# Ledger of designs, part 4: VHH binders against Polyisoprenyl-teichoic acid--peptidoglycan teichoic acid transferase TagU (tagU)

Target 1, 284 residues: Polyisoprenyl-teichoic acid--peptidoglycan teichoic acid transferase TagU (tagU), of Oceanobacillus iheyensis (q8enf3)
Amino acid sequence: LIYNQVGAVVDTMHSPLSRDSDPDRQKEINQLYKEKDAVNILLLGVDERDGDLGRSDTMILLSINPNTDKMIMLSIPRDTYVNIPGRGMDKINHAYPFGIVDGVGGPDLSVQTVEETFNLSIHSYIRVNMEGFQQGIDAVGGVTVNNAQAFSTGGYNFDQGQITLDGKQALEFIRMRKQDSRGDLGRNDRQRQVIQAAMNEAASFSSITKAGEILDILGNNVQTDLDMDKLQTLLTNYAGARNNITTMEIEGHGETINGIWYYIVSDEEINRVNSEITGHMQEQ
Below, E stands for the ipSAE of ESMFold2; O stands for the ipSAE of OpenDDE; V2 stands for 0.75 times the mean of E and O plus 0.25 times the DockQ between their complexes.

## First folded at step 1 (VHH)

Design s03 (framework vhh_surovatamig_d1)
Fold by ESMFold2-Fast, scan of step 1:
Structure s03 (fold): chain B 284 residues (1-284), chain A 122 residues (1-122)
Amino acid sequence: as target 1 above (284 residues)
Amino acid sequence: EVQLVESGGGLVQPGGSLRLSCAASGFTFSSYSMSWVRQAPGKGLEWVATIKQDGSEKDYVDSVKGRFTISRDNAKKSLYLQMNSLRAEDTAVYYCARDEYDILTGYFEDYRGQGTLVTVSS
């Protein structure tokens, strides 16, 4: 009963990529999860507003190896200058709205652009909007983080040390860049802490009777090509990797081209990223 | 369509002052928080200051607090940065930016102008 309820709710947020109509590709991806092989999941954060198609201003590649219990979290700068299939050179975060406009699909074009840019296979995606992030944090009962430096933002006070955050507080916590002496580095650390803490809470879902109720809350605010079986496998067989997260950053420089600022990444740096991710995935 | 045009940059001596301006068009200016961000030669992009939609709240990076003042004129669709007590380390290209909030990247700019160069030399 609970399984049927959870499966129905997952189906409402389940949005397969167009490539999933290819039986060979579908079998390949299913086999990776079934055999508990390393997988790459693209996390897309999209802010959708009335009259705005949204942009994937958050693009994080999660490379998970259940055999080593390690995860690489690669933040892809939203302004990265890349070739977007069918559109040419543009910012990587424009792939999402271009995919919608062109009828290809936002997640579809985003996944394809990341795959072609880094020469990596992306096996699944998860798309969340602002509401879905907050609801997700609330659904797991909040998150506990170890705050390196006290600060105040968004009407909240965040003390140094161990603090527990609800969805709204977690959102403001990761958004704060203003009062952090570490700047973007500090924000990336807070982002990692919240994601790690959310995964720690979510890992307990496989033993929680309320899994179906929680997934119902997420609804249309989370979209993914992960089906119930893959989600269950991630929670039971891949979750250990949350305890061993290595964050990766992409080195580059800013450049203005035709009046638009871009983050320029060299081919050498792209090859380094590819090498580190593929090496991670091949570890036993 | 969205357009941000900065002006007011130039060469100034340490301890001097400059006022940067930004003219916005192609969107409802009063509906967005606005920021100034800068990029020093050979360094990454650094957030400098943000102002809320109605001008009620302002925030600054610690290194410019008490020296820089961000302001806006919604009727003129303009953003300003008054820079006082300028230091050599303030040398950078300054960008006017339209702000968005995002789940995992935080408060960011989704549109930047072409920038205006500020050089503080002794």
Scores: ipSAE 0.011, ipTM 0.330, lowest interface PAE 9.2, mean pLDDT 80

Design s04 (framework vhh_surovatamig_d1)
Fold by ESMFold2-Fast, scan of step 1:
Structure s04 (fold): chain B 284 residues (1-284), chain A 122 residues (1-122)
Amino acid sequence: as target 1 above (284 residues)
Amino acid sequence: EVQLVESGGGLVQPGGSLRLSCAASGFTFSSYWMSWVRQAPGKGLEWVATIKQDGSEKDYVDSVKGRFTISRDNAKKSLYLQMNSLRAEDTAVYYCARGEDYGDYVWEFDYRGQGTLVTVSS
């Protein structure tokens, strides 16, 4: 019954990438989960509003190694100057709406762009919209984070130190960029803090029944290429890695090219990111 | 051709004032939110202030509230930043940026200009 409930919700949320029609690629990815190998999951948070097709303003790569019980959380700055397949040089967060417009899929083009930029394999994705994010935080009972700097936004005051956030407060907390001297990089720190806190709250549930309730609430506000078997494997064999998270940032600088501002990342920094993720995945 | 040209930067002592200007051309200036962003030596870009199309809404980073004033003249296609009570920490290259903002959402800064250097030192 529990599996039927979770399976029905997962089927509603399940949106396979176009590459999943490639039997060899699908077999490769399925084998990684079956063998409990390290996997890379791309998290996409999209802001769909006022005629905008939902740029992926939150992009986080989760690199999970069940053999070491460790996870890397890599924030990818939304304005990173990259080659988007079929579109050319642009901001990485534009891959999502371009994929929709071009008929290849928002997650599809986003995953491909991240893979080609960092020369890494992305095995799965999870896409969540603003509504799904709020519902998810509320479903786990809220999150507690350690706020580095006091600020006010969206009609809320966020004190420095430990603060507890409901879904609406958490959304404003992760969207704030204006009052942060680090700009988008500081926002990336807050996004990782909330995701870590949410994982810890979710993992405090001792049963798949509670996990099923959360997924039921999220429903259509989450899309993923993870099927029931992969989700079960993640909960059973990969979840312990939440206790050993290393966060990573991508170093770069702001630059204006033809009047448009971008976050520029050197080839050396791309290679560093690739090496750290690859080394993490191969560790035994 | 979209162009943003900043001016008004210079060397001032702490407590001094400067007025930055941005001349816009090549687009319908009155249809866009406009912002000032800055980059201090060795640091990333920091948003400073933003103003709605009609000037009815203005937002500032906390460190400049009460000291800086953003304004615009849609007829002249110009954006301004009046900077008072300047501090050493305000030393940066200041950029005029075309951007869309909705409440606390900052969607995008594009068509940023060349910048103007502000140095606050005795």
Scores: ipSAE 0.006, ipTM 0.216, lowest interface PAE 10.0, mean pLDDT 80

Design s05 (framework vhh_surovatamig_d1)
Fold by ESMFold2-Fast, scan of step 1:
Structure s05 (fold): chain B 284 residues (1-284), chain A 123 residues (1-123)
Amino acid sequence: as target 1 above (284 residues)
Amino acid sequence: EVQLVESGGGLVQPGGSLRLSCAASGFTFSNYWMSWVRQAPGKGLEWVATIKQDGSEKDYVDSVKGRFTISRDNAKKSLYLQMNSLRAEDTAVYYCASEPLYYYDSSGYPDYRGQGTLVTVSS
């Protein structure tokens, strides 16, 4: 009964991409999870509110290989200058609101844009809004990180060393730039630590009942094309990769075009990203 | 079309003051955290100050605390930076910039910035 209740909650959050109506594509993706093959999951953090379409201000590709027990976490700069199908050249984070306006779906156009930009297959997505991020952290009882340098921001003090963060503190911890001598490297380290800590908390659950309570709290604040079977497979067979995360960055430079700043990535760098991810997925 | 137009820069002697302004258009200004960032000659982009949507929360880089004050007027869609006790190291092109509610990327740069306004502190 608990299993059926958890399945109903997950189904409420389950929002398949339009491509998932293609039986051949659905079969291919389902087979990857069944065979415990490497998978690519696109994580979208959206700044959306009632009346606003939001943008995918956070875009992370999680490339998970359960055979090597390794994961690559690729941060995609939200301002990357890319061709958005049907819209032309624009910032990659604009794919999300454009997909909504054009009736194809925010996650749909975002996934397609990432796939075409890097020539990679994206097998699943997870979309989280700001409320879902905070509620998720609070629901697991907070996340514990190892803070490299003490700082204060957003009315909070973050001590050096092992600290536990609630949802509001975790959001400020991730957003901080101003007091870190390491600059963007420090911020990327904090982001990786929070994601890893959240995975550790999720993996620590000893019962389906507790997991179901957390999913129920998240509700509409999380949207994914992962069904119950795929989520269970990730927690059972892929979760070990959380202990072996490598963060990958995309090299580029800033340019202002008609008063709008863009992150420009060369074809050479796109090919490097493709090769690194593909090589990771094929490793035995 | 999103536009941010900075003004108020100029040449000033050490210890002097300047007030920078930024006029915003093409987005819902009142929904965004706003920042001032600067780029000194031959250096990278440096964050200077940030202000919350409603002006209730303000943050500054340590080197300008007590000398600079960020403010905004949502009705006028304008951002300001009052700069007092200016030093030679404050010489830079100053840009106003919009910030997302949260972000998670490797670029470290704001959503939008204008063409900038030059501040030169020299005797």
Scores: ipSAE 0.012, ipTM 0.341, lowest interface PAE 8.7, mean pLDDT 80

Design s06 (framework vhh_surovatamig_d1)
Fold by ESMFold2-Fast, scan of step 1:
Structure s06 (fold): chain B 284 residues (1-284), chain A 123 residues (1-123)
Amino acid sequence: as target 1 above (284 residues)
Amino acid sequence: EVQLVESGGGLVQPGGSLRLSCAASGFTFSSYAMSWVRQAPGKGLEWVATIKQDGSEKDYVDSVKGRFTISRDNAKKSLYLQMNSLRAEDTAVYYCARDSGYEFIEDYYFDYRGQGTLVTVSS
């Protein structure tokens, strides 16, 4: 009964990629999860607005290896100058709205663009909007982070030390625009702590009824190609990796071309990213 | 195509004032938070100020608080920076930049910027 309720909500948010009509590819991906092998999941944060289709303004590759209990979190800069299939050279975050306009799907073109750019296989995706992020944090009861330096933004005061954030506070914590005195270290610390804290709260749930309530709230604000079986496998067999997160960054430089600012990444850096992720996935 | 065109820069004496303007085109201006960023000679890019989509919230780097005012006119698709009590250290190329308004896990706040307008504060 509870399973039927949870399954119905998951089916509502479940949006398979067009490539999932390929039985060979679907079999490959299903086998990876069944065998508890390393998987790559693309997280897309979409900024949707009235009159605009939105863009994937947040793109994170989660590379999870249950054999080593390690996860790499790779932040992909939204302005990365890449070839978008069918559209040519543009910003990577434009793949999402182009996919919608061209009728192939926002997640579909985004996943394909990331795969072709880094020569990596993406096995699943999760798409969330701002409302879904806030509701997700609230649904797990908030997140507790260790804030290195006090600051104020968005009408909120964030004290130094252990602080507990609700969904709105967590969004403002992540969206802080003031320069952090810790620089890149501060950014990496904030990203890792929020994601890890959210995973810790989610992994602590043993109640199917509570899980069903959470999925009901998120259903319209989250889209994923993960089915119920894959979600359960991630929570039971891959969750250990949440305690061993390594944040990885892409090196590049800003350049303005015809009035448009791009983040330019060298072929050498793309190859480094590919090697790091591939090596991580192959570890036993 | 997204375009941002800055104007209003020039030579001004310490203590003087300048008003920078940015004309936006190629996107729904009212849907985006907008920022001013600057680059002083021989230094990296520095964020100066941000204004939310509807103009309700404004943020500034500490060194310009009380001296600079950011504003926008959504009907005219224009962004402004009123610069008062200018100092020699404010000398920089100033860029108009588009901010998505959703920065959950993103390292970069600005996805489009103009070619810049030079502000020189000198006697």
Scores: ipSAE 0.011, ipTM 0.338, lowest interface PAE 8.7, mean pLDDT 79

Design s07 (framework vhh_surovatamig_d1; at its last look DockQ between E and O 0.59; V2 from the best seeds 0.00; counts 0 for: pae E 5.7 > 2)
Fold by OpenDDE, look of step 2:
Structure s07 (fold): chain B 284 residues (1-284), chain A 122 residues (1-122)
Amino acid sequence: as target 1 above (284 residues)
Amino acid sequence: EVQLVESGGGLVQPGGSLRLSCAASGFTFSSYWMSWVRQAPGKGLEWVATINQDGSEKDYVDSVKGRFTISRDNAKKSLYLQMNSLRAEDTAVYYCARVEGSWYLDDYMDVRGQGTLVTVSS
């Protein structure tokens, strides 16, 4: 009975990509999870406001290998200068609203753009808005992170060292760039820390009831193409990877093109990222 | 072409006031959050203030709170920064910047102008 309720909540979050309707695709993806193969999950943080389609300001690729119990977290800078199918060269975070406008879907075009940019396969996605993020952090009881540098933003003071954050604090923590010499890269690092901490908190819950409560709190603020079976598989068979997380950053430089600032990534760097992720996935 | 043009900078004594203006063109101004950022001599870019599309939400760096006011006129496609009680440490080139997205309100590395110099000196 409780399982059914949890399933119902998951169903409300279930938003498959257009390509997921292909039976061959379904078989492929289902087989990966069933056989406990390495999977790539794209995390999208989107700001949806009234009158605004939003942008995927946060993009993190999670590469999870249950055979090695290792995970790679790759932050993709939102300003990365890439080719968006059907739109041309632009910031990678623009794929999301363009996908909506073009009728292909925000997550759909985002996933496709990441796949084509890095020559990687994305098997699943999770999209969350700011409200969902905040609610999620609160639902797991907050997160503890190691803050490298003290800073203040959004009315909060974040001390250096181990700090515990609620949902609102965590949101402000991961949004800050102004006090970080690394800019967006520093922000990406904080994002990875919070996500890792959140995963650890979530993994501590052994009750399906608790999981259901968390999902119910999130509601429509989370969208994913993961169904209940795959989510359960991730929580059980892939959970060990959270203890062995490697973080990756994309090296690049800023450049202003036609009055707009972009993060430029070389082909060599793209190849490096591809090689590392692919190699990780192939390890047994 | 997307363009931002700042104006209103100059030399002012400590305790004085200036009003900066920014003229926007080449994009739907009213659809974007806007920010002011500044770069002091020998320092990196610093976020100063951000305003949402209709001006109902504003945010400031702590050092300027109570002294600076950000505002906008969407009909004129203009952004403003009223600077009161100016200090020597406010000396910088000030840039008008378009905010891409609303998740990161302090993101000033999108579109910005050539800047206007503000010098606070006795």
Scores: ipSAE 0.035, ipTM 0.505, lowest interface PAE 2.9, mean pLDDT 88
Fold by ESMFold2-Fast, scan of step 1:
Parts: C-alpha cells; structure tokens; sequence
Structure s07 (fold): chain B 284 residues (1-284), chain A 122 residues (1-122)
C-alpha cells in the first residue's frame, strides 16, 4: 500500500541512463545491488538558472562498500581538464550541458566522462538542483554540522561549533566563499559535512517513517536512475557506511590555456584515484 | 578570445587609495558573477571580493570590509575595485576573475586576467 504511493513518486523522478537500454549493463548493475556488493554513485549538483542549461557545479563520487561498512567521498573539481566524449578537451562540468545539447542526456555524458577519466564503473547517479537541495534538508528536519570557524553570509550568522541548519541556511553555508585558492578544501568540507549530516538524518527513525512525504516533496528537483528496489536496498543494507566516511581529494594544479582556467590532473594521480577506489570496492 | 585585462596598480603609501579596473572581452559580461582575487609575495591566492550580475549582491573578505568597494559597469564591460585606507598587508598582485556556475558559483574562477601589482610601502 505504502509501496504503491512511494513507487509512483520514485518513477516520476526516475530517469535511467541511455546505457540502461543495454540488458547486460542493467543486469550487471542490478546484480550488484541484489548481492550487496560495493557500488559507485555519482552525485551531481546542478545550476538550473533561467536561460542556462546548467553545469554540474558539484561532482562527488560516493563509493560504498556494505561488506566493510565504509564509504569514500571523492570530490571531483568541476574545472578538471578532461576529454569529453564527442566534444574533446574541456572542463568536466561542461559534460552536463553538452549531454543535453547533443541529445544524449546531461547525467549520461557526465557519468560517461567520469568513467572514462578515472577508468571506473559508475553504477548509479543522483542529480539535485538548488530547490531539491533546500527541500531535501528541510524534509529531513534540518542538519547539524560542526563549524570550524565562525562566519556571516546571506544575512545569517554561523557560530563556531555545533550548529543546526535548515535548507536555506545550509545553502548559504555551502555557498560561503573561501579566502584562498580554487578548489578550496574548506568549501568541499562544508559540502561533505552537510551531505553526511543529511544522510544521518535520513537514516533516523522519523525520516524512514516519512519516506513517502520526503519523495513527494522532492519531485522533479531530484533525478536519479535508482529505482524503488535499489533505494530500499541502499537504506537497508548500505546505510551503515555513512558512519565511516573517508574523504578523498584529487591532487592537481591550476593552469590557464587560451585564457581559460583549468584544473590539471596527472595520469599518475588518475591512476592513484582509480587504485584507491578499486581497492576499497574489492575489500573483503 | 575570452579575456580580462587589469589596470590601476602601483606604489602607494599606507593610508592611500587606488582604483583597480578590469576590462572584459569575448563573452557576455552582464551574465557572470565577477571577483577580485589577490596573491601576496610568497602566499597563495586569496579571494578579496565578489559581485553578482547586476551588482545587487556584494561580498568581501573580512580584512577589507569597510575599506574596499567592488562595482561593475555592464555597459562598459568593466569591473572595479576601489581600495581605501591601504595597509602594507594589502601588497599583492590583484587579479580580475570570471566566476563560473551559479548557485554556489562565487569561489570558482574559470577565466583570470594577467594581474596588476599593488605595493603599499614607504
């Protein structure tokens, strides 16, 4: 009964990748979830402003191993200089709008670009826009984070230490500009803190009992190739990994090519990322 | 083709003022958030100020609040930084930067100028 309502809402936000028309690929991915194997999920935070197709402003790879109850969160710098299939060398975050323009899908080209860049399989994606982010935080009752340094932005004061944020406050918290360097770890740390806190709230008893309400609220502001069965499996068998999150960053340097700033990552660093994620997935 | 060109730097005594300018070309200037970033000798890049597309939103690093003012003229495709009450610690190369993305855009530079040197000493 409850499943009928939840399934209808999930189907509305459910947007399978073009590759999912391949029966062998779909079977492989479905089998991983059924067998409770390690999975890689790409999180895409997109800017859907009026007149703009959007770019994936946030790209985070979640590598989840339910056998070890460990998760790796890999922040991918959006300006990473990569080959985008069909488009050539460009910023990785341009894959999203290029996928839309070329008719292959924003998440589709983004997933393919990440897979080819790091030689990793990505099994699922979750795309969220600004509204979905705020609504998601509000739906789980807010998030509590440990703020390293007091600051004020967007008309809000964020004290040092433990603070609780609603959706609008969480948005301003992750939007806070850092005083130093592109790809600043402080901003990435705030984004990861909010995501981890949201996962902790979603896994709580009250959030679980309100699953249907949460999905109704999110609607078109969240897009994913996760179906009802995979979402249930993640909540039941993979949620423990939220308590053991290791953050990974990609080492590189900034370089200007023809007037455009890029984040340049060496082949050696790409290989390191691949090895750490693959090793994590194969543990035990 | 996309280019930012800074000017207005120079040598100034403590307590003095300078106005930096940035001329943009090769893109729709009015559609982008813009920032000023600086690099002091032997230090990393430090964000100084950001302004949204129409100038209704401005933000500054705490050390320059009340002393620096960021502004833009979309008709002239120009970005400005008015620097008052300059201190020795403001000595740096100042860069004009185009900010990419949208709802948490402000700290990502996709295009940067060549920079203009500001030296505060005497």
Amino acid sequence: as target 1 above (284 residues)
Amino acid sequence: EVQLVESGGGLVQPGGSLRLSCAASGFTFSSYWMSWVRQAPGKGLEWVATINQDGSEKDYVDSVKGRFTISRDNAKKSLYLQMNSLRAEDTAVYYCARVEGSWYLDDYMDVRGQGTLVTVSS
Scores: ipSAE 0.014, ipTM 0.376, lowest interface PAE 7.1, mean pLDDT 80
Fold by ESMFold2, look of step 2:
Parts: structure tokens; sequence; C-alpha cells
Structure s07 (fold): chain B 284 residues (1-284), chain A 122 residues (1-122)
């Protein structure tokens, strides 16, 4: 029946991490979602073209506490100078292609690197390329956001105030930085609004036929270790947190090391980030 | 060692043309977006143009649109800027820059060359 067809499509995009082959790990994660515990989900936006390995240019940790209905969106700068397991110090966005080359897995090494850097657990991941981002926004019927400042980019005009965006418009909306007087804070606010609006649209689905059509469109442009049950749990039991999203920035400074620019984050800031996320996860 | 070396600058009359070149070494050139930035005397850095990995996407600051063309040759690991209809305002040191990533277009450059001077003067 229709449920079996939707399950088959979700199986196509389901890409477990190598650590997920441990049945004890799988039971722990399954129970965490079933018991409605706080979860950390790593979003990876990758840039891949014509067989080229992609880097994870977008790295966002979503920390969701369904018991307080709060979500923290932590933006991780792609140039952050971190230790990548098996590779040494490099930019955090290089973990993705290194994972592929080293046979560990792109999402696997990205998740491991974030976990090691911040001393946090990542329970699930979602990897999208640019086509998958556009298709996902189109599939939910577009998103409505409240634009703080009018601007034009990529051949589109974005008026101040309430605007509705299709997938191509949403991509240009979140990509712009050079015109935003608020700098990175403005870009993070635009990302937050699009994510929140997409979750609102996704949470309203009631049609299995529509769900199947959306999943078919996404195909291999989206990869995740979430199965159908966890996806449904996020869109139901965890959905309340979408109404209270705060963005969190990582403070640091630029530094050129051996001719390469990096974003340097102090141990004190790493500890602050850990403390705020773990405190958020423990709230009842 | 990652290295970018610009060349092709010089003195040119208003309305003239120049072609800038940038030789890249020490990294997989075809995996990176590349940019040209410039610094006029006494001013800060200004982004000029950006090109993606295969040259299918290009973008320019408004003041040079229609006059400048960015291009690349991945086999030669080279980046180019064709500059036509030059104006006095284009006088600057021009830098070749490597850009990290493409999801969020930003003006951060992780590696920059030493520059080549372009002087537009009558």
Amino acid sequence: as target 1 above (284 residues)
Amino acid sequence: EVQLVESGGGLVQPGGSLRLSCAASGFTFSSYWMSWVRQAPGKGLEWVATINQDGSEKDYVDSVKGRFTISRDNAKKSLYLQMNSLRAEDTAVYYCARVEGSWYLDDYMDVRGQGTLVTVSS
C-alpha cells in the first residue's frame, strides 16, 4: 500500500553512519527519540558538482528540547580551525571530503569532528546539496519569512516585510551576506526563518500521496540517518520547538597560518558553547 | 605551500584594456571558487568578481559589470580578469583570491596573492 511505497523511498535516502551498525547504539538512539529526550541534529549543506567531492560549507547544529519547546540553532563557521580525526588541524568543512577519501564517510567524519571539538553528542544528521535545498523548499510549497531589509540578488527582489519564497528564491535569500548591514547575524536570522518556516509547512502535511511525491523529488540530494519513525517523531513530538528558535554564534577571530586564513576559536569559547547546549538539553 | 601570483598590471590610458592573470599552485585549483579583489590607494579591499569551480557561475560588483570578465583555465591552474573600458576609478592593486565554499557567498578569502598594480591615468 501507500505506506510501503513511502517507506521504500525513505529507505533510498537513508544513509546510516558507520557507528550506526552497532545495534546497541541504534537502540540508544531509538529510545532517545521514543522517550522525547533532547536531540542534537547536524545539518550539512554540501557543495558537490559533476563527481567532485563536496565540502560542508554549511554546518548548523540544531539542538531540540521537546520538553521546553525550545531549539538552539548553532552556526558553525566553515573555516573553523579544528582537529579532524586522522588528519590533524584543518578547516572544519574539510572533514566531509576527508571522510570520503579516508573511507570513514563524509557525514561520519563531519559528525565526529563536531562531537570532538565541542564535546557534544550528535544524535542524527541531515546532508543536503543545493539542489536538495531548493527541492525541499519547493516540495513543502514554499516558505513565508519576515525580511528585515529589502535587497536584490541573483535576479530576485526581496522586499522588506512578509514575503513568500520558492526554492530558488530561498537559496538566494540565505546565501546573501555582502549587502546585509547586520553581517553574519543577519544571515543567521534569514537561515533561522527559512528553517522555521519549512518546519511549519512540513508539520502541516496530512497526505501520504503528497509525502511520497516530496520524497521522490528529494531522492539522492538528501541523505540522513533518520528513518521514517524518527522523521515522523520530529514532525510531531518535537515540532513545538520550531516556534522558539534562538540562534547562537561562535565568537572568534581570523588568523592566517602558513598563508591560509582560518577562524580561530578559543578553548574558553568552546567551553561556553558546550555549557549552553548541554544546559539547554537538560532543561525540563 | 598554497601560492597565488598575479601578473598583467601596468599603466593604461582611460578607455584602454588590460588582462590580469593569476597562477595558482599548491592546491587543487579546480575545487575552489576564485575571486578578484582590489585596493585603491588609501582605501580598503573591494570585491570585484567571483567565478565558481567550472566557470558556469560568475558575479561582479556593479561598478564593473559589462566592462570586466572573469574566467579560469583549470588545466593551466590559472585565473583571469579581462578589464575593458578602464576608468581612473579602477586604479588599484588587484589581488587574486581563493574562496572557501559556495553555499554562503561571502567576501572572506582564505588565500590571497601579493597583487599586481593597475594604474589608469591620462
Scores: ipSAE 0.099, ipTM 0.557, lowest interface PAE 5.7, mean pLDDT 83
ESMFold2 (binder alone), look of step 2: mean pLDDT 86; pTM 0.877

Design s08 (framework vhh_surovatamig_d1)
Fold by ESMFold2-Fast, scan of step 1:
Structure s08 (fold): chain B 284 residues (1-284), chain A 125 residues (1-125)
Amino acid sequence: as target 1 above (284 residues)
Amino acid sequence: EVQLVESGGGLVQPGGSLRLSCAASGFTFSDYWMSWVRQAPGKGLEWVATIKQDGSEKDYVDSVKGRFTISRDNAKKSLYLQMNSLRAEDTAVYYCARAPDYYGSGTFLEYFQHRGQGTLVTVSS
C-alpha cells in the first residue's frame, strides 16, 4: 500500500492525478490549454475538523470558456447521494477521504466521482486546505465582499454591505453554519463571493513571477495538477472569464436512508447539469 | 500529545474470536473518524475498517465484511474491533489510527502520525 512509505507521502503543490500517466489523456489536456479551449477545473476546499458536521466543506466545479470569456461556477452539495467508485452509494464529500484510505488519492477519487456522476470531463483540480485559504487571502491583500445580512461567528462581527476580510475573517465568513434564512444558497453565495474576490485580486498581478511568489507562500497547502505553463495560460488567456461568472446550483431534496440523511438529485437534474455545462463549453 | 494504545492481540485458532481495544488520549476523540489498519508479515499496510465520529457509519474491507465489527465508546475514548471467524490470512499487526482528515490539512502523512504501536494477532493451530 501507498501508506507504507510515510516519509515519502507528503503533499506537494504540483501533484498530477494517477490518470495523467496515460499519455493520450495528458496530450488531450495539454492541447486544450494550448488551443485555448474550454476547460473544467474541480476546486476542493478541505475545512478544519471541529466535529461539526454542519460546517461547509467546499466542492466547486469551475467551467471556463475563453472563447466566450464566461465561467460557470457550480456548487456541489457535500451530502449529495452518489455512487463512489469502489465504495458504492455514499455522500459525495466522502470520496476525498475514501480515496486517501484506499490508496487511490483524495483528488483522484473526487475527480472520478464527479466525472461519473455528471458525465463530464474534469481536466484539472485544485485542492486548498484552510491554512492555504487563509494564507492566500492574506497574500492578495484581503478581499472585499457584499454581505447580504449582518451576522457574528468565530469571534467576528460581519456588517451588512461592503466589508473587507483578512484570511481569518474570510475563513469564518465561508464556514458559518446555515444561520442564514437562505440556508445552503446563502452559504454557497458567501463561498463564491470570496473566491471571485480572490480571483480578482490575483488577476491584478502584472506577471507570473508575482503569482509564483504567492504559490511559494502557500506551499504544500495547495495541491494541483496544473503546471507553470497551464497556470500562465490561465492568467493570460482565461482570467477575463472571472468578470462573467454564472453561478449554478443543483436542485434536490433531503431524504433519510437507513438512518442517514442525504441530498437526493434526480436523473433529470443530473442531465440538466450535464447539458448546461456541455452547452457552455461548446459556445463560441 | 496524541497517543493511541492498542491491546487484545494474541494467538488464536482458526474460527476463533478476538476483541481488540484502542485507548486514545491527547485529543478530542469524539471529533475524529477512527480506523483499524493491519500489516501482515512481508506485506504492505492494509486498511481494515473505519467508523464515523458518532458511530453512525461504518466501512470494512471486503475480506472481513460479516466477520469483523468496528465500534467506539466516546465516553471512554476507546475504539474496538470484534474479530470473529478468524482465518490464517488475518494474521497481522493491527494498528489503531486516526482516520485521514478531509477537514484539516489533507496530507497522507497525518494518517501515520496518529496511529498506535500495534498489537499482534496470530491465527494458527
Scores: ipSAE 0.000, ipTM 0.151, lowest interface PAE 15.2, mean pLDDT 77

